# VHH binders against F-box/kelch-repeat protein At4g38940: the designs that were tried, part 2

Target 1, 370 residues: F-box/kelch-repeat protein At4g38940, of Arabidopsis thaliana (Mouse-ear cress) (q9svj9)
Amino acid sequence: MSSPIIIRAPKKQPPEPPCLISLLPEEIVVDIVARVPRCYYPTLSQVSRRFRSLVASPEIYKRRSFFGCTEQCLYIAISKDQTSDIHWFTLCRKPNGQQFSGTTASDHRLVHIPTLPPMPMHGSYVGIGSNIFVMGGFCNWKITSSVSLIDCRTHTAQTLPNMPKAVAFPVTELIDRKIYVIGGSDTLSPMKSPSRIMMVYDTDTEMWQLRARPDWEAGKKWFSSVVIGGKIYMRTYHNSFVCDPNDTSCDRDEVLHSKEWWSACVIDDVLYYYDVRENCLRAYDPKQRAWGVVKGFEGLLPVACKWSKTVSYTGGKLVLFLQKTEKTEIWCAEIAVERREGGEIWGKVEWCNVVLSGNFHIMDCVAVVL

## First folded at step 1 (VHH)

Design b16 (framework vhh_brivekimig_d4)
Fold by ESMFold2-Fast, scan of step 1:
Formats: C-alpha cells, sequence, structure tokens
Structure b16 (fold): chain B 370 residues (1-370), chain A 124 residues (1-124)
C-alpha cells in the first residue's frame, strides 16, 4: 500500500527582472545618493524603502562632506493660528515639476517633518552645522529654560541641559560659534521689563556664562535683530541700536530706524528686508548709513501681503516668504542680489510660487548645512 | 499714530455683568493680536485675555476663565470683553493692548498700555 502522489505548481510569483541598482554594493548607492541635492531627499524617500533608509542615514551626510557636496538647507518653524506649539517644515523641490531653463515658475513646497515633536514658541532657534538648537520660549503660557537639539540629518530631537534662566522673546544671535541670548522675559506679565543680563553659550566648550547686557533704551520687546561685522543690530519700538556683544556700550542709528526692518537678513554686510506696504525690497548699507531700493524685479512678486520674512542663502541670494492678506497662502521667492556699477543693488527673481496653503504662520526660519 | 480708547466700565454689584469695548485707530487692526490687561489699585498689571488677529484663537487667565469672553469685530476695528459673574477682586482699571513689537503676525506678552483705560468697580 501507498498514498497517491500529487504534484503542485511550485510558484505563482512571476520572475523578477534584473535590477541594476540592486546589483550595486550599498557603498556605491550611498555615493550616488550623496551627490543628489538635499531638496530632492523627500522625493527619494518615496521611491523605495532602501532610498528612504539611506537618506536618513548619517553615512550619507559623511559622504556629502567628503565629496564637498554639502549645501545650506532651510528649516521653517510654523504655528497654526497662534497656538503654543511650533511644527517644523523644510523647503523642498518637486523633481517631476522641474523646469530646466527660462522661467521664474517653480515647483517648490514646504513639507512637514512629522517625526519632530511640537516645540515651544517665541524661544531661540539657532542653526549650527547640521543641527538646530531650540532654547526657551513658552508652551501652555509657561516660559521654559529647556534646550532641545534637532539633528537635521535624521530629523530626531534630543534634550540638552537647561539654560541658566528661562526666557521668551529674547534677541538671539550667533557670533564666532557663541550664541548670545539677550533680554526677553521669564514671565508672561506684559509689564515686566526685559532681563538685565545676557546669557552666552559657547558651542565648543558647551558652557553657559552670565554677563551684563549692553545698556540701551528699555523696551518690552526687540522685534528685529541681525549681525553685521560681528556687531548686533537691533530694533525696538523707539530706536535702532548697534552693539558690540563684548562691550556694554551701544550706538543709536536713526537712519536705520527710519524703516520698519522686520524679519531682515544680511548678505555681504548689507541688511535687506521686504516692505509689504510699498512692495519693494529695501537695503541698508551701514558703511554709507543709507537706505536704497533693490531694482530689477518690479511686478514679479505678489502684492497685497500682510507679512514678510527674509532669510540669507548661499551665493549672494535671499529667500523671501510673503503671506497674502485676503488668502491663506504663503508665497516664497528666491532672489539673487548683485551690486552693479555706481553702487546700485539689483535683484533677480529665480523662482516664485505658493509653498503652503492653509491657516499657518511662519514663526522663524533656520539655515543648516547638510 | 496708534490710538486705543476703552469704554464700558462702571460700578456693578457682585454677580453682575459688564461689556467693555476698545476702539482702535492708527494701525491695521486685523493684522494684530489684541489683549485685555487690568491693574487693580496698589498692584501690578495682570494679563486677562488675548485674541488672535483673525479671532480664531482665544486665551484666558485662570482667574477669569469661564466668566469672561473676548471677541473682536475687524470690520469696526473694535475689541470686546464680556464680563459675567463679576467678583470684588475683578475691580481694576482695564486696558486693551496690541503687540508693541510692530509684528506682522500674531504675538503676545508685550503690550502698549499708554491708553486711558476704563475703570471697573465691583462693590462688596
Amino acid sequence: as target 1 above (370 residues)
Amino acid sequence: EVQLVESGGGVVQPGGSLRLSCAASGFTFDDYAMSWVRQAPGKGPEWVSSISWSGGSTLYADSVKGRFTISRDNSKNTLYLQMNSLRPEDTALYYCAKDIGESYYEDFGYFDLSSQGTLVTVSS
């Protein structure tokens, strides 16, 4: 006696065609991906699980550094209708919308980073290398001394030792690898004067120092600041000041104060901000102590905007964010600036488009090197 | 030039209600978050409530939450505070305030209190 023999079909899966990429060692794939611009990494993460893992790998960023392929990347802190939390977004490019020549039209978009937790508003946000320091601010109407470090290579956050003092609404600037945190408030009492001390963090020693701050007109908030030539330029509601962070003295600049230079940036020692009332990019040269208007792009940017922010970018460029008054649209433009014969500054709009739609507010923009 | 004119204060008994108004001029009212701040006799200023530029978000001090309602009418450049179930400790000069940072987005914590205010007295 024996049982009948039954033959079954061995496989139902079709044969897989050879894939040339799957034949390459991971080292070679890493070398290829490292040469791709960082703005395409979100798109690469959608192509395959392998690419998704690679673009989050520290090894990619080591290879980019080795090849000299590092670039400046923008990270944007955004809130929804003035909540106590910010969420992080990156500015990215869509490859399948890419136009190769001859247009100012663009495929750029702000992309949410879901792996980063919500973080406190009105704190200090500083980019150093591939990292963002997030220091202080408030959450649920409480001012914090907490410090978080965002690793922009992996989009992960870790907790660092607290600041010596809790603070919100400070002036914060990076000079010679030291973070200067000046003024601000340790409570949400609207009548409390700004702090009389300055906190300085040395990124090389990882140590905080408390110092006397430069003495200037007591304001409740300093709403704009930039660094030019190792000096901090700041605007209060009454005056604009130029301060050396290693000296307690400061000088007033009445010509600088004649414009509301909100959310300004600096390129080649010139201060730029966008005037939404007059629809022009204004430039201040501290050597000449004079305001000028950047020429060359009249009519290329959206009008009827209620808010603007400029961020400096490599290669003599700035990125401009604009929010429309009548629409829940945030526009973004990349503008190259150059000085021409006679000292006139000219701008070229390289691209301009809507990057985010909905009830969102840009709280800050941070540049990192990846 | 920025001007804020508060009105609607008065004398009221405990448990009563008042509605405060603030007429704003000299700035683009719908571009700014607005707040109510009060100062009781012999005490420092106390933040009461804030409302975003759109009216979509509101925040209240714990001492007034559930009793007070902040609102705004951007078509009339007017801020309101509806005060219900008033207590003797609500007795204060009430100020409306905008962000003094000349911000183009919502902000709070720093306010201009140079206006005259409106007096609210809750009699025991």
Scores: ipSAE 0.000, ipTM 0.264, lowest interface PAE 10.8, mean pLDDT 78

Design b2 (framework vhh_brivekimig_d4)
Fold by ESMFold2-Fast, scan of step 1:
Structure b2 (fold): chain B 370 residues (1-370), chain A 124 residues (1-124)
Amino acid sequence: as target 1 above (370 residues)
Amino acid sequence: EVQLVESGGGVVQPGGSLRLSCAASGFTFSDYGMSWVRQAPGKGPEWVSSISGSGSDTLYADSVKGRFTISRDNSKNTLYLQMNSLRPEDTALYYCATDEYYDFWSGSPYFDYSSQGTLVTVSS
């Protein structure tokens, strides 16, 4: 049996005396459990078989949504030990200073979800509500048009209608419940020009549309993107562009391009990325068209890292993943950011821990609401 | 503008050796990982080998491991592939390419640019 946070085998337990909870109607028990933070669900799953079934049911997550008690949860797509397949992990925490056991003890850990099938490499992943859309990618040098939907409430996967064309390495953005798949390649050959098509999936109608890709710049590949204020900010190797999704033209932003803003996130219309060479968090304000450095946490994060990835998180926070150069360790930090008088941005590291050890590589990070 | 120029291909007998070169220009060579990819007649592309920007890390496809060696000279902006114990199935057009991210390492490299290629033919 799977749970959204932790997957555990049931343990044999002595017979329990009758408890008062057994006397309550099920809808009252569901209402109570729905208001409990998800970090306690693993503990609840060990109390009884009834609770174990409940915390993994779609019904509890519908009630959480109805009560406004939902939480943003991070699902991480990871390639393991030179495996070509991608496996799903989720970021879990222990409440009240409790820690995960192992060689590196911490209160936060990436936990493998064994009930989900392996995913193709270099596809697209988009979180919508409690679901992850998985689109395209490749396996054994074959690029696929397959689409799958992962239900994060039950940790199950189902097949959806295929994309019109197979694609790997696209940029993918969600705007107004539509998924835009831009560029990429239908072959692993560096010889083939990038796709001239844009594929758009409407999540409400469940239909794909083929559109001609806007002629932003002939022969260029798109490699990174974020959405700010209804516009797509895109980075190629040579240029950064700001595009209105309803316009065929894109403006270059040379100030934005002056930094290598790979794996960036957006909080309150400001773009953030972590510069591993200079060990600083950088922020771009598109209204001012200026880069700044986030202050307040110098020396609190690991140094000598070979890559970083930022993900926006609830409450004006971001989650930062870092891989050490000399160690097979993935570090994770939660950073609260605050804009102060004069436009200065300050950050506070709320926690920072090793979350995974071994020969693992983060391919993507997806936020869902549960 | 990024430019990659391959050379060093040719015709060799099985068991022979060749050294391929890739001259890079238009970017800060030492900042980017580099890869060799090949395409045999009638087949799809196959990743062969990758090297990190510093040259400290290398990866090889199982089909070439122990026979091929990837290296780079950052002072000359040049990537190399030393190919030993060549087999007929190594016959292909060989391409060098730059990796998109400095952090890419999945055993299946990604490329933002492609080169013209150099032909390697292994025949008796």
Scores: ipSAE 0.000, ipTM 0.201, lowest interface PAE 15.0, mean pLDDT 77

Design b3 (framework vhh_brivekimig_d4)
Fold by ESMFold2-Fast, scan of step 1:
Structure b3 (fold): chain B 370 residues (1-370), chain A 124 residues (1-124)
Amino acid sequence: as target 1 above (370 residues)
Amino acid sequence: EVQLVESGGGVVQPGGSLRLSCAASGFTFDDYAMSWVRQAPGKGPEWVSSISGSGGSTLYADSVKGRFTISRDNSKNTLYLQMNSLRPEDTALYYCAKGDYDILTGYEEPLDYSSQGTLVTVSS
């Protein structure tokens, strides 16, 4: 069972020191803050009460959009030891201290978002604009059809109309503003086959539709998937499939299946995953139907890891999470990838450090635009 | 090297109760989820119930929910299944199994069945 979380909330706060920026017109302050990277907003909220209110206001996010200063921010769904609920964390950066003789310090970390309630495990988590859709999963040992919308500007959640059917462990992909929820299970029995239906949510009409799922063999409940060129690439334990959700066509790809591409991501129509056994980043080009290894960062990432997860990021980058076999440390690295002449792919590690310690497990990672 | 020995089966009338036990040895019992699986004559195996290594989490098949209770005693390396309100369709060989779906991590573990089983017959 989970225990109640006890938090210490001081009743009295010391007076804030005078802030000279409070003498500036509000429009100027808003313009300045809108141009600051989102990862520094927690630090800004500690400067003054005014800044704390400002960084949570819709006005700042409207101004950021107007100036073209929006950025992708990563939100991570994490489970703790002895709990069945997901807690939300965001990937943040501490401000750099003074630089020392050409040494730049960056301290990336996962920061818990205490204003968001625990949410169901093994559901669908989809980022659209500044929001995260949380759909299905299980909570209190029951599979749910509930839908919640997280507003990442305010870190608040609201309830939306339920899905047509309860589901856990689905394949979930976003294609052309439609969310496809495929397979999964309506029961927690480990021996039942995945669902034969597909649920489609149209984000423009806000309506659900039930469809026949693409033709593929029933596998175990746990799957991996990515979208390339409007098609869903899916891995089960037995086969890898390339499916078009609009015409129900579904073809096997035996070359794709030759690697265990769990927890993969896509950059510029190339599939990437990290192979923890061989300690290398592998890339699959669906046009060439060939696997390759990403070069250029040998020896820069932690070894002896028991799992990995990749997520795509803007600018031809991916974020890689790794957990060591003999430690409860979660490592994170940002890797820029580029295709060079001759088709070889090269990577550059921008940063790599421990982002969370303790008995935590990453369930999903969602990118939003803020 | 894994040894699982079931006991507690028998013949009961509909509406009766039985308690099954499974004595485990050859592995660190509290590190593993445990399950009960049954096989009716001429049918394939059917998952019945699972319990986490600590005993803090339990799952049940819809057909037995509210009637069966899974529990474990880690100090004695023993798994239990309390069966109440038994029905003729509960008639089966019941197997103790090492492993389960790990609810906390989302990974499925293969079920490692006992070779013995214990027979439960529900008839008038």
Scores: ipSAE 0.005, ipTM 0.287, lowest interface PAE 10.9, mean pLDDT 79

Design b4 (framework vhh_brivekimig_d4)
Fold by ESMFold2-Fast, scan of step 1:
Structure b4 (fold): chain B 370 residues (1-370), chain A 124 residues (1-124)
Amino acid sequence: as target 1 above (370 residues)
Amino acid sequence: EVQLVESGGGVVQPGGSLRLSCAASGFTFSSYGMSWVRQAPGKGPEWVSSISSSGSTILYADSVKGRFTISRDNSKNTLYLQMNSLRPEDTALYYCTRGEDYYGSGEYWAFDISSQGTLVTVSS
């Protein structure tokens, strides 16, 4: 005997509307997609399985390079509760975003990259070409010396040879294709003094070197750093220092230290940071040794924010992240800056909107070229 | 010499309360923002709360918001943490630090941690 088989009457469904793009030869589709801004790729991957495969293909990135269509893309390391591992997000723009609030509003969002595994927090995150180096950091109960390489073309990660020392909370800067890892801690104890050794990774030779750390007060944690003119500018709570990584000397800069330049970025050898207390973008010119305020966008950015982070972007622009004091909203703005006659710096907000809601914390922002 | 001395830790039942104190010396306490940072067994340091030099700006980690209250008395050079509705997950060494979260992100690496801490154990 056999079980009854229920034969369902054929259900005639309306013909699926023709998708013109899916009817094109693949080489034509590759050429079209290669010319689309990278920030739309997460959205395109949701349209069809074909597009999802295509935007992760190395072939797209070869075509982008061939057409001169490469662009700087932002990858953001985010922690949910400040004790969990970081997760990678990318800044995504929805096509034809509705703008009824003004000319600066857009439909930008931070989109999670689910194919990348959680990674250690408080490590070093450095973008070089189309790759992100993830070095050290805190994972569970241990500080790691592990090095991972993220290929942003495919959103895959691979393991590289370890650092000479495990480290978390370092200052990390990229100069002349070398990654400088300075200070930090190799233990779970928050009371241990930072490392007195600088680790240098040469991306061309793929080798680590240990060097003496520049001469400044030992045992202090570094809270912000940038590179200007091949020198590392660092801020601690008490002092700001200018260091040449090729010698042991460092100089204090009292004028630079007069402002709390946390999470700063550099455009054309000028340091920028956003002052959440006075709601203004401040600029420091190390050649003039003077602070100025960027003009031209009063009233276009959210107020009553508890923190800010700036990241430099192609074309004389910066990206600014802000978190409201009384809301679980992360705002993002793209600001174009220009130096005008008389040395005044002017800014234009190209867009500004909420990019992520919920209790998320930005741990770092990395720029890659895709 | 800068010195921070924490006290007030102990063993308490879930749902109980403790008040931590931090006595500061060797610096102008009223000129510095202050923070509490904790380290749970088997975990890394976690920022708990920050208070500005004047006391006008106060921030809390989500895990303690609505249960813990940070305060300071600049006339006594003392920082406090009132801990209510304690949970087993609050078990940790608690550290008093100079420095505030200028970013509001809770990045504890921004804090000058040089004290011995005080142990809080929440158990039944």
Scores: ipSAE 0.000, ipTM 0.291, lowest interface PAE 11.7, mean pLDDT 78

Design b5 (framework vhh_brivekimig_d4)
Fold by ESMFold2-Fast, scan of step 1:
Structure b5 (fold): chain B 370 residues (1-370), chain A 123 residues (1-123)
Amino acid sequence: as target 1 above (370 residues)
Amino acid sequence: EVQLVESGGGVVQPGGSLRLSCAASGFTFSSYEMSWVRQAPGKGPEWVSSISGSGGSTLYADSVKGRFTISRDNSKNTLYLQMNSLRPEDTALYYCAKDSYDYVWGSYEMDVSSQGTLVTVSS
């Protein structure tokens, strides 16, 4: 079966009545709508044609930025099948007292964005401001150097200058408005050592540079990585490294490597990942070089999961995605974390529910500001 | 159900040549990168060569570059490995593998046949 398209049923509206607010000058309407939380925008789009056009316009998002009314929004890259293209979904919440069309009991849902084109498999995604940079991967079984920019204000995509070299499965991180693309592979064979190149994109000048790579041990061709304090922390199959991309130095961290910290995120210089075997959220403090377990929410999350993904979220929170081993359900939870005296980390589950049903796989999750 | 059947192995003297074949069924052969992997007695598996689905791109391990040639015939669902200038160190059981990605674990796994074909290089 094809990927589901989620269509919201319109509220009953026998002929569109005149809207009192449509009598206001355009400037005032823009100012009012810009201050409204984005979760109400679907409702506003049903009030009039004017509001429908406005909530989709770049102007409203420029005004939100000017007023300091922006929100962090999550965009999720999802594949259904090993050979399928990557499609974009966004994590949506319903306004107070309202239900999404086609949902049963869930307050939060992953909603397909049909206007965005499918993406190459196993590429890299980086969120910067209101944009998502899409780099590399493979298309028609060929590894590509292509770069695309998705504007999340309009849900449109444009092409950017190609990378100097085609790559799949690189370590990709954003530091000081520069995108670092490190390692990866020019083949799909899992037996080949990863590439020893580093490519850097300056988002201000829009130019690529090919640079010397960090000195790390050859691992398998895929990696997990996070940025803490301007350094790239990466996990390969056999080792974990802390690398400074400016001088290409890399040091091993054996304590960090003692846990399988795949698909981790960072909040306040602490690395978090969810351990699906032990059903706990683990935290690594690089200053103390010690692992701890986040306390305070035991038994509130689904068990018997085969993978997890964490992404950092505004206000000292993380969003956790979980896939059940025996079900085609993707669960999502928002967890607030707090470090207390004595170094203990405590968590609170703000919400947890099923966000997508079906044989779907999360390839990446990107945060943008809208 | 993926089926891969290797053939063409045998005993040769150093400097000799062999041509290995792999007959594939149960999947859309032209859509997948194919690889040759070998396992010498008492050692772990070693990747030898890969070829793209279209046959337009090939890769080789440094130990076999210039001596081995990988090719495919998508009309016959068959993968080949031409091995020239064979050395005693090339003695191994040779497997063909369908490259696949496990989306759940974010890892690549090779679907290998259970049989393989034995290549012995001895003087």
Scores: ipSAE 0.000, ipTM 0.223, lowest interface PAE 12.4, mean pLDDT 78

Design b6 (framework vhh_brivekimig_d4)
Fold by ESMFold2-Fast, scan of step 1:
Structure b6 (fold): chain B 370 residues (1-370), chain A 123 residues (1-123)
Amino acid sequence: as target 1 above (370 residues)
Amino acid sequence: EVQLVESGGGVVQPGGSLRLSCAASGFTFSDYAMSWVRQAPGKGPEWVSSISGSGGSTLYADSVKGRFTISRDNSKNTLYLQMNSLRPEDTALYYCARDEGIAAAGDWYFDLSSQGTLVTVSS
């Protein structure tokens, strides 16, 4: 039997006909989608095969660039257990306060990219434009000279020419479109004496060069580095150095070395790292050669963490990853930093939540522009 | 909570032997590569040896190759270092370390509450 027809009051104006975006020419659809924030792209990919293909196409990203609608996206290199290969994840946000389901409801999650192949551990990862360069590392107890390029627009990987030497655990920095790979080891241990060579990849010529390593007084191993003002700031177990990659000399900075600045990032020529022992964000100003503590968010971040990683983000912000000592939880927070009158640095936590649960380990975090 | 407890150190004459043990708890031992690290008085930490999670692959520092043997018993969650033909320069505090800990945090894993096991080689 048919149900009674519900009669609604007649509208004074005629109803608009259904308008399907799929009826528009391809160029117009590309122009519309290019202006949509990328966090909506997973939802668009569920609407039709056309949209799924479109959001993965290089054309959409060319249009985003043309319209100035690009955004910085974080790609995270993760090991499931500390003996397995690297898998790639993206930091994803659900739009309009929607939440991801799981063990803990939140609006931010690390989402696995299953189309990318597993990659070697303890190598180097560098974001340039919409691409990630993956260089060296080890798999199955073998150190590799292999180089892979991940295209983050399509989530595909291709092989590039090898590095001149196989390396794991190097210091790797991007300066003026050149990738500098410094030191590292031919053993699985990060504590053995580093290599005496520097390898440089020119992204414009697509060629590798061997160069003399800057001469530093003491440094059996490099553990952390950042770039400030075209200079490489690096920390070894014994000392911290400030080096010009085109010079053969390095200056020691004993004030910089007074803190264990592992996994640091740089915002407006200031070095930031999170101190998991004292539960504070520390900032180093190389012009003043002084350490300070970022104020304004005490008690807002998880405590009892064994590891941290900071990544610089657009708009004077950083993203902080924290791993709990007693739980298989990876936390993530976005922190806006600002310099106030008198030179004090203040931070505001924009959001903080669990982004991944399980026996996972963050090996690195790479920013790309999409 | 990850816990590593080193034992087996002592005083031995040059040419002697010692076997170090590391009891692991708080993680799935067989899933992790393990290392031995030593710190001599007045020096920074020196990597000694590493072993894969399965025990199928081993690596040694040039200074100890042919004299030291790393091994593990995954059924007992225990890592071992057999030290033969000991020399005065082998005198150090010996620490065991999980692979991620060394790679992720540099030298801070060497400052454990147990503080390692002391090996002294003296006449």
Scores: ipSAE 0.005, ipTM 0.302, lowest interface PAE 10.3, mean pLDDT 78

Design b7 (framework vhh_brivekimig_d4)
Fold by ESMFold2-Fast, scan of step 1:
Structure b7 (fold): chain B 370 residues (1-370), chain A 125 residues (1-125)
Amino acid sequence: as target 1 above (370 residues)
Amino acid sequence: EVQLVESGGGVVQPGGSLRLSCAASGFTFSSYAMSWVRQAPGKGPEWVSSISWSGSDTLYADSVKGRFTISRDNSKNTLYLQMNSLRPEDTALYYCAKSEYTDEYGWDTYSFDYSSQGTLVTVSS
């Protein structure tokens, strides 16, 4: 009779008790995480490797869209030390009164996205859904026709088919899922007149079309623009124009031009810009053709600033960026605006903080839906 | 308010070198992009070169690229143009030009504000 020899397995440390959530199917975990606000995603990434992978996956963002629980997120194109390298930053918030560590404590910061490649200078950026279209500009001292697509869910970039023509410093606007690229220059020479061509990209057909551009007087090549009611409102040094992109003519608006409305945004068909000289938020109503000053927050924002940029945000709000003249500080404020009885516009500063310190310059700001 | 004073022009033989200077006052020099523009006798103005407010980015006309170098010293409020391998075609009045503040870039190389007499460069054998 032979007896088998039974050898006891070496003693292993007992595994920690499984978290209850580890017992749920992946689809249910995705459904739960998709319904959580994005400001909690950094905290969720600390719970487990599974959660860390999940909050960075394309699947979570598809689920958020399916459930209708998407959020607007701001992506900011920034130059450091006025180099030719444009880098992407995102505006981040810490939840539950937590603050970012640093010289000045704050719950809002611009955070660098190091995985994205540098972008061309003086090109165009357009946010569509969860993506940013990057078009034109100059790279290695040449104007480019290159088009790139940034997927903000994964922070990856891919190359798309080129524009029909290379362009820098154009007016670029999104109307009815079509990107209009108007004017600009195909040369870095400041002595050449702006381009007479408009390029139109249809995001549904993925095709470019060349058209004659709306007419405006020749002069300085620098332009700023917004869209109101399907029309492009443009400012040059000499005039402000209201242009229908399907017409070759532009109507001059001398009342609109009476203010230096650079880097403006639009909320409920009203144009807003921040006047750094007078330290006030100005509003233009195109139906009344009149300028007004937004009331209710006088003296609450930083003064002695050399530039401003406004970006529209959900819920009747705008985000305002300000750069100090005497300090390497970029300030950011969220301002809720409302029209009151009698037509007065009132604003409320919800928060105002330094979001970036150092020799940085905002080139553009893009809102995406994630 | 803005004052720009160019100097360093003169007569030089083909293949020679000159260094132009522009002393700026009446504005915060370190906050503006600067450019050099030239005007040859009987011709319109031609853009030559531009430099960003910090000096990190430079642009050149194709006719001068590889021969001219633009630079700035923000501590001295001075703009420079180093001109090498000069040609008779480089003969012109050279002007210093300040870019206008126009938007969030803090500079605009496509606009000029200049009110100076310029400095004359003559290239002759």
Scores: ipSAE 0.000, ipTM 0.230, lowest interface PAE 14.3, mean pLDDT 78

